# Designs tried in a protein design chat: VH-VL binders against Uncharacterized protein y4mC. Part 34

Target 1, 209 residues: Uncharacterized protein y4mC, of Sinorhizobium fredii (p55562)
Amino acid sequence: EDLSSQQQWPGTPLSRVEALAVLQTLNANLLSNASATLTLDRWCEAHRLAPPGSKIVAKHVQGHDKPANVHIRKLLHVGPNEPIVYRHVRLACGDRILSEADNWYVPARLTAEMNEVLNTTDISFGRAVRSLNFTRTNLTARLLWSPLPEGWDMSAELPVSSSGPLIPPPFLLEHHAVLKLQDGTPFSAVVESYTNNVLDFPAPLLYPQ
Key: E = the ipSAE of ESMFold2; O = the ipSAE of OpenDDE; V2 = 0.75 times the mean of E and O plus 0.25 times the DockQ between their complexes.

## First folded at step 16 (VH-VL; framework fv_teclistamab)

Design n1 (from g8 with heavy chain R99K, light chain K53R; at its last look DockQ between E and O 0.38; V2 from the best seeds 0.00; counts 0 for: pae E 6.2 > 2)
Fold by OpenDDE, look of step 16:
Structure n1 (fold): chain C 209 residues (1-209), chain A 124 residues (1-124), chain B 108 residues (1-108)
Amino acid sequence: as target 1 above (209 residues)
Amino acid sequence: QLQLQESGPGLVKPSETLSLTCTVSGGSISNRDYYWGWIRQPPGKGLEWIGSIWYSGDTYYNPSLKSRVTISVDTSKNQFSLKLSSVTAADTAVYYCAKGYRLFDWASYYFDYWGQGTLVTVSS
Amino acid sequence: SYVLTQPPSVSVAPGQTARITCGGNNIGDKNVHWYQQPPGQAPVVVVYDDSERPSGIPERFSGSNSGNTATLTISRVEAGDEAVYYCQVWDSSSDHVVFGGGTKLTVL
């Protein structure tokens, strides 16, 4: 991916605080909502990452398969012979890929219509199964990049201001979750990796710069 | 096929920093499913996990070593490295770099490729 | 901290079945992985996710996991199976890779 046009945040202590605050806000929003797609819709709009009215568009990544392992089957309460479908998508806000998602789901627990659209379109999984009014159980949530060191709010040594910009890694957040029907039956396991494009907007100007 | 090779000094003085590098060949270090790890084995003893790193730089460390361990990745060189500070004789071991595989969550995290290991002796 | 307990050694005659246990609190709720380490060599995964075998590993190697005990079973043991075997899990409470102490399998 070409990151040459990405917005640059200053390499200052203030910018690091701002970046952390922004990431934690996104993290909190993602963890408090069942659909990552809808959360990213709001994020995209709020930070003007695409033209007004834009929605998250899923792009199906073809040519790669990740068969479910025994752990995924356990999580989904299925036996070794129950069909599980793997689906890999990139969620885009305009020209920016905000996340990649790996989804394992039990097609027998979805409607025929849902299966059809998942098999034939680039619709995001969250949108495709929205009518299920599913719940999300988050298993793990990681901040893959911390602009500030652990304990920065106490006595940890803080990075000094640099002349260059902050250089975040390609991915900043990773979530693992299980999606459940209203009756509690799990029907999907999902891994979501959120790219540094979630910060691809001008750094907040809290002080004159 | 994927291969891992450890490199670094075989002798380190007490209180100094042990530094090792693992060179990965036959595949890219930049894979979302791979978490590259360091495991050590003192002579005649069992395996001890030191830590693991994702290509993004996300790290997991053994709590008992966390304060002294730094693992880093260099995607441009297809390498990842280990630094262990303030070494003592207790840090004498064969050090392995390994490729960790994780499909979902961490319950299924295991090491499917290993380097041959390199002996590091801490001695004055 | 989470601890995995293995017997220090197991002896078996050629052609017989060896069983190596790995004990841990509610280990049945975890995925257990097993490594074979021949003398002077690096470990090799022989069973992962309780009972799965990597390509190239003989069917003689099998695994099970329930309750507080995981078991690596090696049927029709051969002289070449003599090695130290380690079980391994991920401890989610501490984000820690945990190895057992290792079991030396001796072929009599």
Scores: ipSAE 0.465, ipTM 0.807, lowest interface PAE 1.6, mean pLDDT 93
Fold by ESMFold2, look of step 16:
Structure n1 (fold): chain C 209 residues (1-209), chain A 124 residues (1-124), chain B 108 residues (1-108)
Amino acid sequence: as target 1 above (209 residues)
Amino acid sequence: QLQLQESGPGLVKPSETLSLTCTVSGGSISNRDYYWGWIRQPPGKGLEWIGSIWYSGDTYYNPSLKSRVTISVDTSKNQFSLKLSSVTAADTAVYYCAKGYRLFDWASYYFDYWGQGTLVTVSS
Amino acid sequence: SYVLTQPPSVSVAPGQTARITCGGNNIGDKNVHWYQQPPGQAPVVVVYDDSERPSGIPERFSGSNSGNTATLTISRVEAGDEAVYYCQVWDSSSDHVVFGGGTKLTVL
């Protein structure tokens, strides 16, 4: 019970159950909303990941381009010659990067104003295109790290306690989705990867102290 | 510029374990888009994929080798490693480490940077 | 497991066009990557995702993929293009990398 357990999650079976429950709470919140940015705003405030009142800040990342391939073009219902733009954004709460998002979108399906804002600012994709009243179709939602083994809830043996804290990998959760216009026309394919900073708060106190 | 360098013994005796390390320099091994691979090439023969690892520890192995292979990553040293157990003369090859580039649900996976390769000979 | 088939060799005269094929069942549904391996050197990717070219690879390297055949095309072949060329896919049904057997390009 030293000070290290207060700053990090202990390497115990209880802490692993807590971590899984917290991760799946975030996962459910993300899957039930079209806007990851809004969900992360609430997560940041609820878990005090930054000073009170902080909002998610997007940072447009430039450099290494990722052109759309045949798979992405099939998801977007476009042919080989349709222009596709790639955009990479990091979402941060204070100094903590909570997620990275990759977006492949069809500029011809957006307004001129939306394309201008996307080309000239750090705005997150979802905020830039919010007036489309788009819907989201989730393709995959995957834990990249499971604090408990498969079958933990029935027959699998739980991990033994370790001497040190839990060490989550850099990314914990990954979502793949397609954003669609109101008529069902797809206009963006997105990959969202969530960092271990989403757990950067003390483990829940489930027992009275 | 990103560089990959294989290191390890050039001679291994039959039935022993072949152990190689790849050191990544000029960039970080921790990247969500990269899967780090081991590929081998027997002298005068083609390329054979051994396996790949994501920096989180997720691994993928060639099924013909899976029972004998372990790939691991050490992000603090910017390295990943190969162990191949119970080697025979058939395991004599040039061993390459490589950076694999993954895109979107593994629809695309290719090796965009390769080490120079190291010859490992299995002989008594 | 999934198999890629390449001709063992192709010979062309300098300045002509070389076409190297990679056969596979429904390979047109996969993303095909191509590597050049000069003698005594490590492989270098020259085409990825069927037809994309990495930075620094000349435009005379191109690729196509349809049906059961992917093709690497090298226009205006130079003596320096003499190498072994490998095709490669990721087979998502088995979660494995598959290489073709390699094609030795000889420039007469």
Scores: ipSAE 0.083, ipTM 0.648, lowest interface PAE 6.2, mean pLDDT 87
ESMFold2 (binder alone), look of step 16: mean pLDDT 94; pTM 0.959

Design n2 (from g8 with heavy chain R99K Y101W; at its last look DockQ between E and O 0.38; V2 from the best seeds 0.00; counts 0 for: pae E 4.7 > 2)
Fold by ESMFold2, look of step 16:
Structure n2 (fold): chain C 209 residues (1-209), chain A 124 residues (1-124), chain B 108 residues (1-108)
Amino acid sequence: as target 1 above (209 residues)
Amino acid sequence: QLQLQESGPGLVKPSETLSLTCTVSGGSISNRDYYWGWIRQPPGKGLEWIGSIWYSGDTYYNPSLKSRVTISVDTSKNQFSLKLSSVTAADTAVYYCAKGWRLFDWASYYFDYWGQGTLVTVSS
Amino acid sequence: SYVLTQPPSVSVAPGQTARITCGGNNIGDKNVHWYQQPPGQAPVVVVYDDSEKPSGIPERFSGSNSGNTATLTISRVEAGDEAVYYCQVWDSSSDHVVFGGGTKLTVL
């Protein structure tokens, strides 16, 4: 990874507080909205992560398909012989990949047109199936990077300033969810992973300049 | 081609700390779909899982060893390591590092790439 | 503390079929993985998720899992199949990897 080309936040306790606040703002926006793509459109625009007017573009990733296991089949209420399709999509704003989504879905629970579009285009899964008016059950939401230690808000000693910038890992947030038809029938299990590019903008200025 | 190689001292004195490093080559340790594990096998005995780590630093340990084991990752060196404290002769084994799968909610965790293994003998 | 049990050994003539069992309470509700360990070598996955095979594993290896028993089946056994075979699950209630005790396959 070429992390030196990304906006680098100072390795200070203040920058760590700012990083946590920004990450949890994004996390809250994602959890409060059924559309991750819409949330990322707004995030990209608000943080100038691409030229003005840029929209989130999906990129279908081919190869290394991951078959559904027994756990996924139980989440989808299907038996061992029900066909399940895996689909991997990257969501990008300009040249920045902001997230990766993995879907295991039951084709028999989608329309023929939806399956055709999913099989032949780069469309994001959510957009392809939007006419289902599906609901989302969040299973887990996990911050993969903890800029501050446990208990930072009460009595834990904050990290001292480091000699270099913050270096976040490649992925910062991860959500697991199940998408359901209006009657409650599950049709897709989803893992959504958000990259460190969601922070690729200058650290907030907290003092007058 | 992804490859794993264990390294470290082959002889450790009782009561000291066993320390091993696994170097990953032909691929990145920073993969969201993989866990990195340590498994040991005493001479003539079966396999025993010690623990696993995700590149983020999250760890999972065998409960019987948890009080003595630390697994860590160094993404800049593409390595992960094992420290086992207060060793005795019972800790003599071949130690393997391995790549495990992290699929949706852990339900399909198996080890598809293994190192060659390194014998560590605990003896005075 | 989930337990997997395997017979300690199985002997089979060349060309015949070997069946290696892995017993566990409600193991049919778990993903079972199988490893081959030749003498002096590291284990190799031969079956994962009950019945799936990694690339390069011969078609004569197969797996099944139902009720309280998972089975690794090796048809047309060859001398090169002599190894210790381990079954393994991930137990989500304890966050623990569990291995069976191993079965030594001998080809007579």
Scores: ipSAE 0.229, ipTM 0.692, lowest interface PAE 4.7, mean pLDDT 87
Fold by OpenDDE, look of step 16:
Structure n2 (fold): chain C 209 residues (1-209), chain A 124 residues (1-124), chain B 108 residues (1-108)
Amino acid sequence: as target 1 above (209 residues)
Amino acid sequence: QLQLQESGPGLVKPSETLSLTCTVSGGSISNRDYYWGWIRQPPGKGLEWIGSIWYSGDTYYNPSLKSRVTISVDTSKNQFSLKLSSVTAADTAVYYCAKGWRLFDWASYYFDYWGQGTLVTVSS
Amino acid sequence: SYVLTQPPSVSVAPGQTARITCGGNNIGDKNVHWYQQPPGQAPVVVVYDDSEKPSGIPERFSGSNSGNTATLTISRVEAGDEAVYYCQVWDSSSDHVVFGGGTKLTVL
């Protein structure tokens, strides 16, 4: 992926605080909503990452398979022979890939229509199964990049201002979750990795720079 | 096929920093399913996990070593490295670099490829 | 900290079955992985995710995990199976890779 056109945030203490605040806001929004797709829709619009009216589009990644392991089967309450489908997508806001998602799901617990669209289109999983009114149980949520060191709000040594921009890594957040039907039956396990494109907008100008 | 090779000095003085590099060949280090790890084994003893790193720089460290350990990755060189500061005789061990596989969460995190290991002796 | 307990040694005659245990609190809720380390060599994974086997590992190797004990079973033991075997898990409470102390398997 070409990240050469990405917006640059200043390498200042203030910018680091801003970046952390923005990332934590996104993190909080993602964790408080069942659908990452819908959350990213709002994020995309709010930060003008694409033309007005744009929606998140899933890009189905072909060419590889990740069979469910014993852990995934345990999470989904299925036996060793129950079919589980693996699906890999990139979620795009315009030309920006905001996240990659791995989804393992139990097709027998979805409708035939849902299975059809998941098999034949690049619709996002969240949109495809939206009518289930599913709930999300977050298992793990990690901030993969912290602009500030742990304890920055106390006595930790803070990075000095640099002449260059902040250089975030390719991925900034990672979430692992299980999606459940209304009756509590799990039907999908999902890994979501959020790219540095979530910050690909001008840094907030809280002070004249 | 994937191969890992440790490199670095086999002798380090007390209080100095142990530095090792793992060179990966036969495959790219830039895989989101891989967390590249360092494991050590003192002579005649068991295995101890030091830490692991994702190609993007995300790290996990053994809590007992966290304050002294730094693991880094260089995707351009297809390498990742270990630094262990303030070494003592207790840090004498065979050091292995390994490829860790993680599918979902961390329950299934295991090491499926290992380097041959390199002995690092801490001695004055 | 999470601890895995293995017997220090197990002895078995050729052709017999060796069982190496790995104890841990509620280890059955975790995925256990097993490594074989021949003398002077690097470890090799022989069982992962409790009972899965990598390509090239003989069918004689099998794994199980329930309650507080995981078990590596080696049937029809051969002289070449003599090695130290380690169990390993991930402890989510401390984000830690945990190894057992290792079990030396001796073929009599």
Scores: ipSAE 0.560, ipTM 0.845, lowest interface PAE 1.1, mean pLDDT 94
ESMFold2 (binder alone), look of step 16: mean pLDDT 93; pTM 0.954

Design n3 (from g8 with heavy chain Y60W R99K; at its last look DockQ between E and O 0.75; V2 from the best seeds 0.00; counts 0 for: pae E 2.2 > 2)
Fold by ESMFold2, look of step 16:
Structure n3 (fold): chain C 209 residues (1-209), chain A 124 residues (1-124), chain B 108 residues (1-108)
Amino acid sequence: as target 1 above (209 residues)
Amino acid sequence: QLQLQESGPGLVKPSETLSLTCTVSGGSISNRDYYWGWIRQPPGKGLEWIGSIWYSGDTWYNPSLKSRVTISVDTSKNQFSLKLSSVTAADTAVYYCAKGYRLFDWASYYFDYWGQGTLVTVSS
Amino acid sequence: SYVLTQPPSVSVAPGQTARITCGGNNIGDKNVHWYQQPPGQAPVVVVYDDSEKPSGIPERFSGSNSGNTATLTISRVEAGDEAVYYCQVWDSSSDHVVFGGGTKLTVL
């Protein structure tokens, strides 16, 4: 990690307010849309994180399985013998990994075509199952990093300016959700962790007229 | 293979700050599934969770200790640390660091590897 | 805030079955984890997520959780099972790891 090679967010109080506003805008957009991939498509385009017209590219992470536990089975309304598949995907805008997504899903609740695509390609989960017109129930959303202290909008002391750039930690947001069919049947439990690359663009230029 | 080792002073004076470091070897502290914990055990008593930290820096603290505790991580040294301020004799305990594993959410959070523990005595 | 209650001790003859309980309001809605702490040693997880076992834990260890009680069951108890056993959950209302008070298993 070399954060000194490019400064885009100065360590000033104004920059911290801007970073919080931008981060919470992304957070709100993610919470108000069933598809994280679609939200990230828009984010990538709006902030020029890749050439114009670029779409989120998924990378299926192969490796050690993470079997569903009792809690995941309860969330998905399945018994101990129902097959559940784990799938880990990184979502990228160009070369920028924007998120890590973990899905535990019930293959029996998907079509054979959806399962084939999920098993044989890098496709993002949301795109593979898009035709289900699924809904999303958000369980938790946590801001893993805040550029400003709690209470900043009233009496809290704001951080003083630093000579160096604002250096966000590797992950900024974490969401837990359950994806459901139109009739409310759950079919996937998902954890989505968003990287600091979501802020990899210059701080807004806020100059008065 | 994986090893966790607590280090720090075994004796701390009342009102001072207890400071411990956990060094992780045989594996990386930078893992998205691992939430590194501090747990203590007063002599002859049960286990008490102090707090946990993710390598990205996010922390969770025991509400009863939150006003006095700071946990931090240094990924370049593969270490995480505990500071407990304003200690009293009640803070005398064996302090463990541990690797916590979280599958989906915090309901699945448990400690699958523990350090040997280090006794810290608070005494004048 | 959330309280787990364990009996302070359980005595069992070798070869018999030990049952160690962990009581809590609606604990069946939580995932319960169990740790074995031999004298003078660090704890070791023996059951997680109510009934799952780490590699190397004998089949005679098992866990269950329903209603207001979780139970760690050790069949065909051996002298080497003598330890203090702790249950653990997460309390989502306060983002808090909670341990039970511990149960000392004595093998007579």
Scores: ipSAE 0.557, ipTM 0.816, lowest interface PAE 2.2, mean pLDDT 90
Fold by OpenDDE, look of step 16:
Structure n3 (fold): chain C 209 residues (1-209), chain A 124 residues (1-124), chain B 108 residues (1-108)
Amino acid sequence: as target 1 above (209 residues)
Amino acid sequence: QLQLQESGPGLVKPSETLSLTCTVSGGSISNRDYYWGWIRQPPGKGLEWIGSIWYSGDTWYNPSLKSRVTISVDTSKNQFSLKLSSVTAADTAVYYCAKGYRLFDWASYYFDYWGQGTLVTVSS
Amino acid sequence: SYVLTQPPSVSVAPGQTARITCGGNNIGDKNVHWYQQPPGQAPVVVVYDDSEKPSGIPERFSGSNSGNTATLTISRVEAGDEAVYYCQVWDSSSDHVVFGGGTKLTVL
């Protein structure tokens, strides 16, 4: 991916605090909502990452497969022979890929219509199965990049201001979750990796710079 | 096929920093499913996990070594490295770099490719 | 910290079945991986996710995991199976890769 046009945040202590605050806000929003797609819709709009009215668009990544392992089958309460479908998508806000998602789901626990659209379109998984009114159980939530060191709010040594910008890694958040029907039956396991494009907007100007 | 090779000094003085590099060949280090690890084995003893790194630079460390360990990755060189500071005789071991595989969560995290290992002796 | 317990050694005659146990609190809820380490060599995964086997691993190797004990079973043991075997899990409470102490398998 070409990151040459990405917005640059200053390499200052203040910017690091701001970046952390923004990431934690996104993290909190993602963890408090069942659909990552809808959360990213709001994020995209709020930070003007695309033209007004834009929605998250899923792009199906073709050409590879990740068969479910025994752990995924355990999570989904299925036996070794139950069909599980793997689906890989990139969620885009305009021209920015905000996340990649790996989804394993039990087609037998979805409607025929849902399976059809998942097989034939680039619709995001969350949108495709929205009518299920599913719940999300988050198993793991990790901040992959911390602009500030652990304990920064106490006595940890803080990075000094640099002349260059902050350089976040390609991915900043990773979530693992299981999606469940209303009756509690799991029907999907999902891995979501959120890219540094979630910060691709001008750094907040809290003080004159 | 994927191959890993450890490199670095075989002798380190007490209180100094142990530095090793793992060179990966036959495949890209920049794979979302791969978590590159360091494991050590003192002479005649068992295996101890030191830490792992994702190609993005995210790291996981053994809590007992966390304060002294730094693992880094260089995607341009297809390498990842280990630094262990303030070494003592207790850090004498064969050090392995390995490719970890994780599909979902961490319950299924295991190491499917290993380097041959390199002996690092801490001695004055 | 999470601890995996293995017997230090197991001895079997050629052609017999070796069973190497790995004990851990509620280990049945975890995925256990097994490594074979021949003398002077690097470890090789022989079983992963309790019972899955990588390509190239003989059918004689199998794994099971329930309750507080995981077991690596090697049927029709051969002289070439002599090695130290390690079990390994991920401890989610501490984000820690945990290895057992290793079991030396001796073929009599």
Scores: ipSAE 0.427, ipTM 0.801, lowest interface PAE 1.1, mean pLDDT 93
ESMFold2 (binder alone), look of step 16: mean pLDDT 95; pTM 0.962

